# Designs tried in a protein design chat: VH-VL binders against Probable low-salt glycan biosynthesis epimerase Agl13 (agl13). Part 21

Target 1, 156 residues: Probable low-salt glycan biosynthesis epimerase Agl13 (agl13), of Haloferax volcanii (d4gu69)
Amino acid sequence: MPNIHDVEVRDLQVNADQRGHLVEVFRSDWDEYEIDPEMSYYSMTYPGVVRAWHRHLEGQIDHFVCPKGRITVGIYDDREDSPTQGELDTFVIGEHNQQVIRIPGDCWHGFKAIGDEPSLLINYPTNLYDYEDPDEERIPYDDDRIPYDWNAEIHG
Below, E stands for the ipSAE of ESMFold2; O stands for the ipSAE of OpenDDE; V2 stands for 0.75 times the mean of E and O plus 0.25 times the DockQ between their complexes.

## First folded at step 13 (VH-VL; framework fv_bebtelovimab)

Design Q5 (from N1 with heavy chain Y102K; at its last look DockQ between E and O 0.91; V2 from the best seeds 0.82)
Fold by ESMFold2, look of step 13:
Structure Q5 (fold): chain C 156 residues (1-156), chain A 122 residues (1-122), chain B 109 residues (1-109)
Amino acid sequence: as target 1 above (156 residues)
Amino acid sequence: QITLKESGPTLVKPTQTLTLTCTFSGFSLSTSGVGVGWLRQPPGKALEWLALIYWDDDERYSPSLKSRLTISKDTSKNQVVLKMTNIDPVDTATYYCAHRGKPGYKGVFDYWGQGTLVTVSS
Amino acid sequence: QSALTQPASVSGSPGQSITISCTATSSDVGAYKYVSWYQQHPGKAPKLMIFKVSDRPSGISNRFSGSKSGNTASLTISGLQAEDEADYYCSSYTSRNTVFGGGTKLTVL
């Protein structure tokens, strides 16, 4: 269960048979996609690499899926008047836990590729990328302002 | 080698604007990740955070005092300035400036000035 | 009202261990993930003792340890010494706020 207002998670149904499997990742009748995506892109990220922190201030919503590999998704609510200001959500998604994560773009967000294999992230944002004036703010992945450590030691 | 020192008036009258200057050495506020904060401690009472300014000009203020506070920096002088408007006797306190953003540390003040006592006349 | 609640005082004898608690209000559970601890002797600026719940700055004795369970963080001081007598403050933060507990006066008997 997400801590942050407007963050949503849907478990994806893996439809397996002898040939492999099929996973639906977007349907226009899913609540997480109430605002329709305008585009899609994917990225391949090597193990251990962090791509964070990003935010969008013009109303973009992101939808992350990870059909290959595994990522930790991080979301931090720095929205000034949010009922959940200061909350952190983390989700581990990938081949072994297939989910779509709906991310309000005005929250700081990003991901780290974890495990031993490259991770394939697919995003379905609700805004087109504007190549001449991108709606993207960035701060360092290890910035003091966000109480989260992407590289914290993991112990049993 | 990091040092910070507070300066400004030690006695102020109610309704005035208090201006405090933090002069520091051993670091630059243009260095990625670095910030300088202001805190206070009324006599015999707990520490209270007031404001922060970061290397990328981001400013953060205590929610209860935000309307009265302005923080600014002059990187070339190694100074950070705090202004607090509409001073009241309850604002009598020792005021500290402090360094923030040491690599590997999160959300802490690791170097502090000696503090300066500001007394607001009643 | 501080978002972090500490006992007003604790005491212990030399050589003993004591624990100081720091509890976030139930309405703020989850917002304050990292807790730090400061020691303050009279007339001096605070000194950082613990950050990120349990990490110690270089030069801080391993007699000082930190932990957290649920919304309560703890500072434990083992092998109490007279010099440990001071005020102790817990602190936590979000991107928009830094808060301190009310402080705990430690008396070494």
Scores: ipSAE 0.693, ipTM 0.885, lowest interface PAE 1.4, mean pLDDT 92
Fold by OpenDDE, look of step 13:
Structure Q5 (fold): chain C 156 residues (1-156), chain A 122 residues (1-122), chain B 109 residues (1-109)
Amino acid sequence: as target 1 above (156 residues)
Amino acid sequence: QITLKESGPTLVKPTQTLTLTCTFSGFSLSTSGVGVGWLRQPPGKALEWLALIYWDDDERYSPSLKSRLTISKDTSKNQVVLKMTNIDPVDTATYYCAHRGKPGYKGVFDYWGQGTLVTVSS
Amino acid sequence: QSALTQPASVSGSPGQSITISCTATSSDVGAYKYVSWYQQHPGKAPKLMIFKVSDRPSGISNRFSGSKSGNTASLTISGLQAEDEADYYCSSYTSRNTVFGGGTKLTVL
């Protein structure tokens, strides 16, 4: 259950058979999506690599899916007027846990590729990327302002 | 070796503006992740965070005192200045400046100045 | 009614172990994830003892340890020594606020 207002998680149905598996990662009739996405892209990330933090201040909403590998998604609510300001959400999604995460773009967010193989992330943002004036604010992954350590030890 | 030192008036009158300067060495506010903050402690009372400024000019203020506080930096001089308006006797305290933003250290002040006692009295 | 609550005082004899608690209000449990601890001797500036709940800065004695359970963080001082007598403050933060507990006076008997 997300702690941050407007963060949503949807389980994705994995339809597996002898040929492989099929996963619907986006449908326009899903309530979790701020339809319509304006674009889609995927990124490949090597294990251990952190891609954080950034946010979008012009209304963009992201939708993260990880069809291959595994990632930890981090979302931090630094929104001034948010009822969940200061809250942190972390999710582990990937090949063996197919979920889509709706991310309010104006929250700081990012992810870390975990496991022992490269991870693929597919994003369905609601806004187009502007090459000349991108709606992206970035801070280092270990920025003091966000109380989260991407490289903290994992204990069983 | 990181050092910080507070300077400014030790006696101020009510309604005046308190200006304190933190002069530091051993680090630079041009370094990514670094910040310098101000804290205070009334005699015999608890610590209270006042303000914080990061390398990228991002300023953070105590919610309760935000309207009275202004923090600024001069990176070339290794100085951070705190201004507090409308001073009152309740603002009598030892004022500290402190370093923040050491990699891996989250939300802590790892180096402190010795503090300067500011007394507010008519 | 600060976000973090500490006992006003604790005491112990040399060689004993003592624990100081730091409890967040229920509404702040999620926001204040990382807890730090500071030691302050009379007339001195605070000294960072623990950060991120349980991590020690270099040079800090392993007699000092931190833990957290639920909404309560704890500082444990083992093998209590006379020099440990001081005020101890817990602290936590969000991106927009840094808070301190009320402080705990530790007396070594």
Scores: ipSAE 0.881, ipTM 0.941, lowest interface PAE 0.5, mean pLDDT 95
ESMFold2 (binder alone), look of step 13: mean pLDDT 90; pTM 0.933

## First folded at step 14 (VH-VL; framework fv_bebtelovimab)

Design R1 (from N1 with light chain A31L; at its last look DockQ between E and O 0.75; V2 from the best seeds 0.77)
Fold by OpenDDE, look of step 14:
Structure R1 (fold): chain C 156 residues (1-156), chain A 122 residues (1-122), chain B 109 residues (1-109)
Amino acid sequence: as target 1 above (156 residues)
Amino acid sequence: QITLKESGPTLVKPTQTLTLTCTFSGFSLSTSGVGVGWLRQPPGKALEWLALIYWDDDERYSPSLKSRLTISKDTSKNQVVLKMTNIDPVDTATYYCAHRGYPGYKGVFDYWGQGTLVTVSS
Amino acid sequence: QSALTQPASVSGSPGQSITISCTATSSDVGLYKYVSWYQQHPGKAPKLMIFKVSDRPSGISNRFSGSKSGNTASLTISGLQAEDEADYYCSSYTSRNTVFGGGTKLTVL
């Protein structure tokens, strides 16, 4: 259950058979996609690589899906007027846990590829990327302002 | 070696504006992730965070004192300045500036100045 | 008054172990993920002893350890020594605020 307001997580149905599997990753009739994506892209990230932190201040909402590999998604609410300001959400999604995460773009967010294989992230943002004026603010992954350590040891 | 030193008036009158300067060495506020903050401690009382400024000019203030505080930096001089308006005897305290630890540290002040006692009295 | 509550004082004899608690309100537990501890001797600036709940800065004795359970963080000092007598403050933060406990005076008997 998300701690941050407007963060949503939807389980994706994996339909598997002898041929493989099919996963619906985007449907306009899903509540998580009330604001329709304008584009889609995927990124491949090698294990251990952190891609964080960034945010979008012009109203963009991201939708993260990881169909291959595994990622830890981090979301931190630094929104001034947010009822969950200061909250942190972390999710592990990937091939064996197919979920879509709706991310309020104005929250700091990012992800780390984990496991032992490259991870594919598909994003369905609600805004077009503007090459000339990107709506992206970035801070280092280990930025002091966000009380989260991407490289924290995992204890089992 | 990181060092910080507070300077400014040690005696101020009520309603005046307190201006304190932190001069530091051993690091630069042009370095990504670095911050410098101000804290204070009334005699015999607890520590209180006042303000923090990061390398990218992001300023953070204590919610309770935000309206009275202004923090600024001069990277070229390795200085951070804190201004506190409408000073009151209750603001009598030892004021510290401190380095916000980076990298690897989260939310901590790992290096401190020696502090400067500011007494507010008419 | 403080978002973090500490006992006003604790005491122990040399060689003993003592624990100082730092309790946040339930609403603050989720906000204050990382807890740090500072030691302050009289007339001196605070010294960072623990950060991120249980991590020690370089040069800090392993007699100092930190932990957290629920809404309470704890600083444990083992093998108590005379020089450990000081005030100890817990701290935590969000992106927009840094808070301290009320402080705990540790007396070594």
Scores: ipSAE 0.854, ipTM 0.931, lowest interface PAE 0.6, mean pLDDT 94
Fold by ESMFold2, look of step 14:
Structure R1 (fold): chain C 156 residues (1-156), chain A 122 residues (1-122), chain B 109 residues (1-109)
Amino acid sequence: as target 1 above (156 residues)
Amino acid sequence: QITLKESGPTLVKPTQTLTLTCTFSGFSLSTSGVGVGWLRQPPGKALEWLALIYWDDDERYSPSLKSRLTISKDTSKNQVVLKMTNIDPVDTATYYCAHRGYPGYKGVFDYWGQGTLVTVSS
Amino acid sequence: QSALTQPASVSGSPGQSITISCTATSSDVGLYKYVSWYQQHPGKAPKLMIFKVSDRPSGISNRFSGSKSGNTASLTISGLQAEDEADYYCSSYTSRNTVFGGGTKLTVL
């Protein structure tokens, strides 16, 4: 389903009952988490806001889930000698489509909060964040190098 | 008004290194998103992209010519330099430098220099 | 060799419409997400006509339109005028490569 080598997607089981629902988002025995996460964080993103493009060059793998709201995840393969160099993956995940997306950190990646409510992203990266020397490269969300438009009109 | 102009030798001998300079005005290569590229066109033949350098020092090269090319910039002089090693008669072409990265455009060269013809002797 | 194949020439009479095709040369490499088109008059630098498959820069006539389907992109010029006589090149890119078609000579009869 994914176009990019090493991008993986897992459908999450929503366990609903009279109290609400419960969703497991991380288990160390899931193939998508073969390399165990070292930390987790969450962020809230207001509707329409784009947080892109980011990449990590020291082996970090990201695992995105969106239990509240809805996001478009974008991933672009700029890796040298990748069999899928130049490929783009997009996924729409959130309350309506709960999935975990495994993202090779050395691909450019990010997300846009869509819909009319804030979106909560939880990430389970495989590397600790180093506050004094972060392993994070950034380019603008509309950078020329990536052939993707976060704000393109969506038509049926 | 964005302008670019190529300069360098018009006649070179095989095996030499070709050095071309692009001098530009009307934009800064320190501006986020902006790049300058080099292209060429052999007489009567198609355009060929050679190299790009971006505001954040990112350098990109045509895969088939990568081992022969070096691109660099001097932001203080508004210049970008292309070096091509081991020149051969097939490298005879008009060489262009061009602006890239205007907001809202994607993957295009919107302003070009007039071009400079480089002839490689046999 | 160019990575994209275009017809060597195309012709039309004033007022007519013509279409120039641009097709990936090998099965392993397709046209990428975005395609652009350049016009080049003899002795002049290329001029950008279309980007992002079908978008026009400011100042480009809506007589020029672009489309893409599968591994083929098309430039259509309607209402042909004498000034449209030129060479036309398609181009596509990834973050690491920019490729051009072999060019098409448009003759206005």
Scores: ipSAE 0.706, ipTM 0.893, lowest interface PAE 1.4, mean pLDDT 92
ESMFold2 (binder alone), look of step 14: mean pLDDT 88; pTM 0.901

Design R2 (from N1 with light chain A31V; at its last fold request DockQ between E and O 0.78; V2 from the best seeds 0.81)
Fold by OpenDDE, fold request of step 17:
Structure R2 (fold): chain C 156 residues (1-156), chain A 122 residues (1-122), chain B 109 residues (1-109)
Amino acid sequence: as target 1 above (156 residues)
Amino acid sequence: QITLKESGPTLVKPTQTLTLTCTFSGFSLSTSGVGVGWLRQPPGKALEWLALIYWDDDERYSPSLKSRLTISKDTSKNQVVLKMTNIDPVDTATYYCAHRGYPGYKGVFDYWGQGTLVTVSS
Amino acid sequence: QSALTQPASVSGSPGQSITISCTATSSDVGVYKYVSWYQQHPGKAPKLMIFKVSDRPSGISNRFSGSKSGNTASLTISGLQAEDEADYYCSSYTSRNTVFGGGTKLTVL
């Protein structure tokens, strides 16, 4: 269960047969998609690569799905008025654990590709990306302000 | 290599504003990831964090004392200043400035000044 | 109330091992994950001994070790020496706050 307010996790049904498998990853009638996405993109990330941290301060909500490979998703609540300020959520999702993670954009968030193959991440953000004025703030993955180590073998 | 030193008045009257200056060497607040913080310790009591300023001007304050504190930096002078308003005898303590954010040492103060005792008395 | 609770004092004889506990309140267990430890001799500034629960800064003796189980972090000092007599403070932090325990006075008998 998520510790951070407004973070949501939905298990995705994997329908497998001799032909392969089918997974519904986005349905407008799902509660996690209460606010409809405006776009979608995917990224490919090599094993061991960390893509963190960033946040969106203009109300964007992200929805992460990992249909191939495996990733650790990290979310840290640094919101001033949040009842869960200081909380950290981590989720391992991927081909063998199909989930969608709803991420409040104003939380610091990112992911690390794990396993031994490239990972595909599909995002369904609620806001369009503005090429001229992107709603994106970034800090290094090892920034002092966030008490998390992406490269730790075990995190207590 | 890294050194910090606190300076300022050692005697302050109630209701006045306390201004302390931290002068440091061996590092720069222009370096990404670096911060300088202020802490205090009343005589015979525990340590208390007051404020922290990072290289990118991000200021953090103790929630309980935020309304009374202002931290600022002068990178060119290697100085960090702490101001505390409406000071009271309960604020009598040894005040420390300390280095934070050195790569590899996350979330800690790894170098400290010697501290300066500030006594609040009428 | 402090977010972190330590015993007021501990004691041991030279050569012994002692442990100092640092317990987070129930409401703060999830937020204060990284525990650090500071040593402070009388009239001196604190010295960083352990960070990130169990990591030692360079120059710190391997007699000092840190661990964590549940809500309680522990500092263990093995092969106790007279110079280890000091106050020890645990600490932890979030992006918006740094907290300390009440401190533990270690006496070497």
Scores: ipSAE 0.888, ipTM 0.944, lowest interface PAE 0.5, mean pLDDT 96
Fold by ESMFold2, look of step 14:
Structure R2 (fold): chain C 156 residues (1-156), chain A 122 residues (1-122), chain B 109 residues (1-109)
Amino acid sequence: as target 1 above (156 residues)
Amino acid sequence: QITLKESGPTLVKPTQTLTLTCTFSGFSLSTSGVGVGWLRQPPGKALEWLALIYWDDDERYSPSLKSRLTISKDTSKNQVVLKMTNIDPVDTATYYCAHRGYPGYKGVFDYWGQGTLVTVSS
Amino acid sequence: QSALTQPASVSGSPGQSITISCTATSSDVGVYKYVSWYQQHPGKAPKLMIFKVSDRPSGISNRFSGSKSGNTASLTISGLQAEDEADYYCSSYTSRNTVFGGGTKLTVL
């Protein structure tokens, strides 16, 4: 269960048969998509690469899915008036744990591709990207202000 | 070597504004990730964080004192200034400035000034 | 009052190991992930001993170690020496706040 207010997670149903599988990743009647997406994009990220920290200040909500590969999603609540200010959520999602993560855009967020293969992230944001004036703030992935280490050693 | 030094008045009257200057060397506040903070310690009591300013001009303040505090920087002079308004005898403390954001560290003050005792008359 | 609670004092004899606890109050559970520890001798500025729960800065003796279980962090000093007699503070932070424990006076008997 998420620690941050307005972060939501839905387990995705994998519908398998002899041909492979099908996974619905967006439905307008899912609570996580109460505000409809206006666009979608995907990215492929090489193993070990971190893409963080980003935030959006004009009301964008992101919806992350990872149908191929595996990522750690990180979300940190720096919102001034949030009841969960200072909370951190991390989720490991991908082909072996298929979920959609609803991310309030004004929380710092990002992901790290983990495992041995490139990871495919698909996002369904609720705002269109404005190429001339993008709504995106960035701080370094290792910034002092966020108590999280993307590169902490994981031993298994 | 990173060094910091506090300067300012040692005796202040109630209701005045306290202005303290941190002069530092061995690092730059233009370096990504770096910050300077102010802390205080009343005689015989615990450390208390007051404010932070980062290289990207982000300012953070202790929630209980935020209405009385202003932090600012002059990167060209290697200085950070703290102003605290409406001083009261309970504000008597040793005031420290300290470095933050050393590579590989997270959320700690690794280099401190020697501190300056500020006494508020009753 | 403080979000982090420490015992007021602890004591030990030379050569022994001692621990100092630092417990987040229930209202702050879950936000204070990284704990650091500072040593302060009388009249001196604090000195960073441990950061990120268990990491040591360069030049800090292996006799000092840190750990955390649930909402309680611990500083352990092994092979206690007279020079370890000091006040010890735990600290933690969020993006918008930094907090310190009330401090623990370590007495070497």
Scores: ipSAE 0.767, ipTM 0.899, lowest interface PAE 1.0, mean pLDDT 92
ESMFold2 (binder alone), look of step 14: mean pLDDT 89; pTM 0.920
OpenDDE, look of step 14: ipSAE 0.850; ipTM 0.929
ESMFold2, fold request of step 17: ipSAE 0.764, 0.699, 0.757; ipTM 0.905, 0.896, 0.908
ESMFold2 (binder alone), fold request of step 17: mean pLDDT 88, 89, 90; pTM 0.913, 0.917, 0.933
OpenDDE, fold request of step 17: ipSAE 0.883, 0.858; ipTM 0.942, 0.932

Design R3 (from N1 with light chain A31T; at its last look DockQ between E and O 0.74; V2 from the best seeds 0.76)
Fold by ESMFold2, look of step 14:
Structure R3 (fold): chain C 156 residues (1-156), chain A 122 residues (1-122), chain B 109 residues (1-109)
Amino acid sequence: as target 1 above (156 residues)
Amino acid sequence: QITLKESGPTLVKPTQTLTLTCTFSGFSLSTSGVGVGWLRQPPGKALEWLALIYWDDDERYSPSLKSRLTISKDTSKNQVVLKMTNIDPVDTATYYCAHRGYPGYKGVFDYWGQGTLVTVSS
Amino acid sequence: QSALTQPASVSGSPGQSITISCTATSSDVGTYKYVSWYQQHPGKAPKLMIFKVSDRPSGISNRFSGSKSGNTASLTISGLQAEDEADYYCSSYTSRNTVFGGGTKLTVL
């Protein structure tokens, strides 16, 4: 269960057979999509690469899925008036754990491609990208202000 | 190589505004990831964080003191300034400035000034 | 008062191991994920000993180790030496706040 206010997670149904599988990633009757997406885009990210930290200040909500590969999604709540200010959520999603993560855009967020193959992230944001005045803030993935290490050693 | 030094008055009267200057060398506050903070320690008591300023002009303040504090920087002079308004005897403490962030370790103060004792009396 | 609680004092004999605890007592620090430890000798500025719960800065003896279980972090000093007699502070942070424990005076008997 998520620590951050307004972060939501939905397990996706994988419909598998001998031909492969089919996964629905968006439906208008799902609570996680109560605010409709305005667009969708995808990115391919090489193993070990981090794409963080980003946030949006004009009400955008993101919905992350990872149908190919595997990513760690990180979300950090720096919202000044949040009841969960200072909380961190991490999720490992991908081919072997298919979920959609609903992310309040005004939390710092991003992901790291893990494993040994490129990872496909698809996002369904609720705001259209404005090329003339993008609603995006960025700080380095290793910035002092966020107590999280994307490159911490993984031990079993 | 990295050094910081606090300067300012050692004796102040109640209600005055305390202005402290941190002069540093061995790093630049224009470098990505760098920060400088202010802390204090009343005689015989615990350390208390006051404020931080980062290379990208982001400022953070102790929640209990934010209405009385202003932090600013002059990158060309390698200085950071702390102002604290409406000084009270409870503010008597040794004040430190300290390095934060790059190239140091995350979330810590790795280099400190020697500290300056500020006594509030009337 | 402080979001981090430490014992006021602890003592040990030379060559023994001692442990100082640091327990989060409020939500002001958020997750309490990263805890650091500082050593302070009389008249000197604090010195960083441990960061990120258990990592040591360059030049810090491996006699100093850190750990965390739940909301309690611990600093362990093995092979206690006279020079280890000092005050020790734990600290943690969120993006908007940095907090310190009340400090622990370590006495070497």
Scores: ipSAE 0.675, ipTM 0.880, lowest interface PAE 1.5, mean pLDDT 92
Fold by OpenDDE, look of step 14:
Structure R3 (fold): chain C 156 residues (1-156), chain A 122 residues (1-122), chain B 109 residues (1-109)
Amino acid sequence: as target 1 above (156 residues)
Amino acid sequence: QITLKESGPTLVKPTQTLTLTCTFSGFSLSTSGVGVGWLRQPPGKALEWLALIYWDDDERYSPSLKSRLTISKDTSKNQVVLKMTNIDPVDTATYYCAHRGYPGYKGVFDYWGQGTLVTVSS
Amino acid sequence: QSALTQPASVSGSPGQSITISCTATSSDVGTYKYVSWYQQHPGKAPKLMIFKVSDRPSGISNRFSGSKSGNTASLTISGLQAEDEADYYCSSYTSRNTVFGGGTKLTVL
């Protein structure tokens, strides 16, 4: 369960058969998509690469799906008026754990590709990307302001 | 080698504004991720964080003292200034400036000045 | 008063191991993830001893170790030495706040 207000996680149904599998990754009638996405893109990320941190201050909401590979999604609530200010959410999603993560864009967020293969991330943002004036604030992945270490050792 | 040094008045009167300057070397506040903070410690009491400024001019303040504090930096001079308004005898303390550790450190002050004792008295 | 609570004092004999606790309030357990520890000798500035709960800065003796369980972080000093006598402060932070415990005076008997 998410710790951060407005972060939502939905399990995606994997319909598998002899031909492969089908996963609905976006439906306008899902509660998580009450604000309709305006666009979609995917990114491929090599294992170990961290793409963090950024946020959107103009109301954008992101929806992360990872149909191939595996990623750790990190979300940190630095919103001044948020009831969960200071909270951190981490999720591992991917091929073997199909989920969509609704991310309030004004939270710091990012992801790390994990595993041993490239990861595909599909995002369904609610706002169009403006090439001339991108709604993106960025800080280093290891920024002191975010109490999270993307490269922390994982112990079994 | 990172060094920090606090300077400013050691005696101030109530209601005045306390201005302290931190002069540092061995690092730059133009470096991404770097921060400099101010802390204080009343005699015989615990440490208290006051303010922090990062390389990108992001300022953070103690919630309880925010209304009285202003932190600023002059990167070219390697200085960070703290201003505290409406000073009171309760503000008597040793004031420290410190480097916010980066990279690899999270939420810590890894290098400290020697501190400067500020006494507030009429 | 403080978001982090420490015992006022602890004591031990040379060679012993002592532990200093740092407990966050229940509401802060989720927010204060990284705990650090500072050592402060009289008249000196604090010295970072532990960060991120259990990591030691370079040059810090391995006699100092940190751990965390639930809402309580602990600093353990093994093989207690006379020079370990000092005040110790735990600390934690969010993006908007850095907090300290009340400090613990360690006496080496």
Scores: ipSAE 0.860, ipTM 0.933, lowest interface PAE 0.6, mean pLDDT 95
ESMFold2 (binder alone), look of step 14: mean pLDDT 89; pTM 0.925

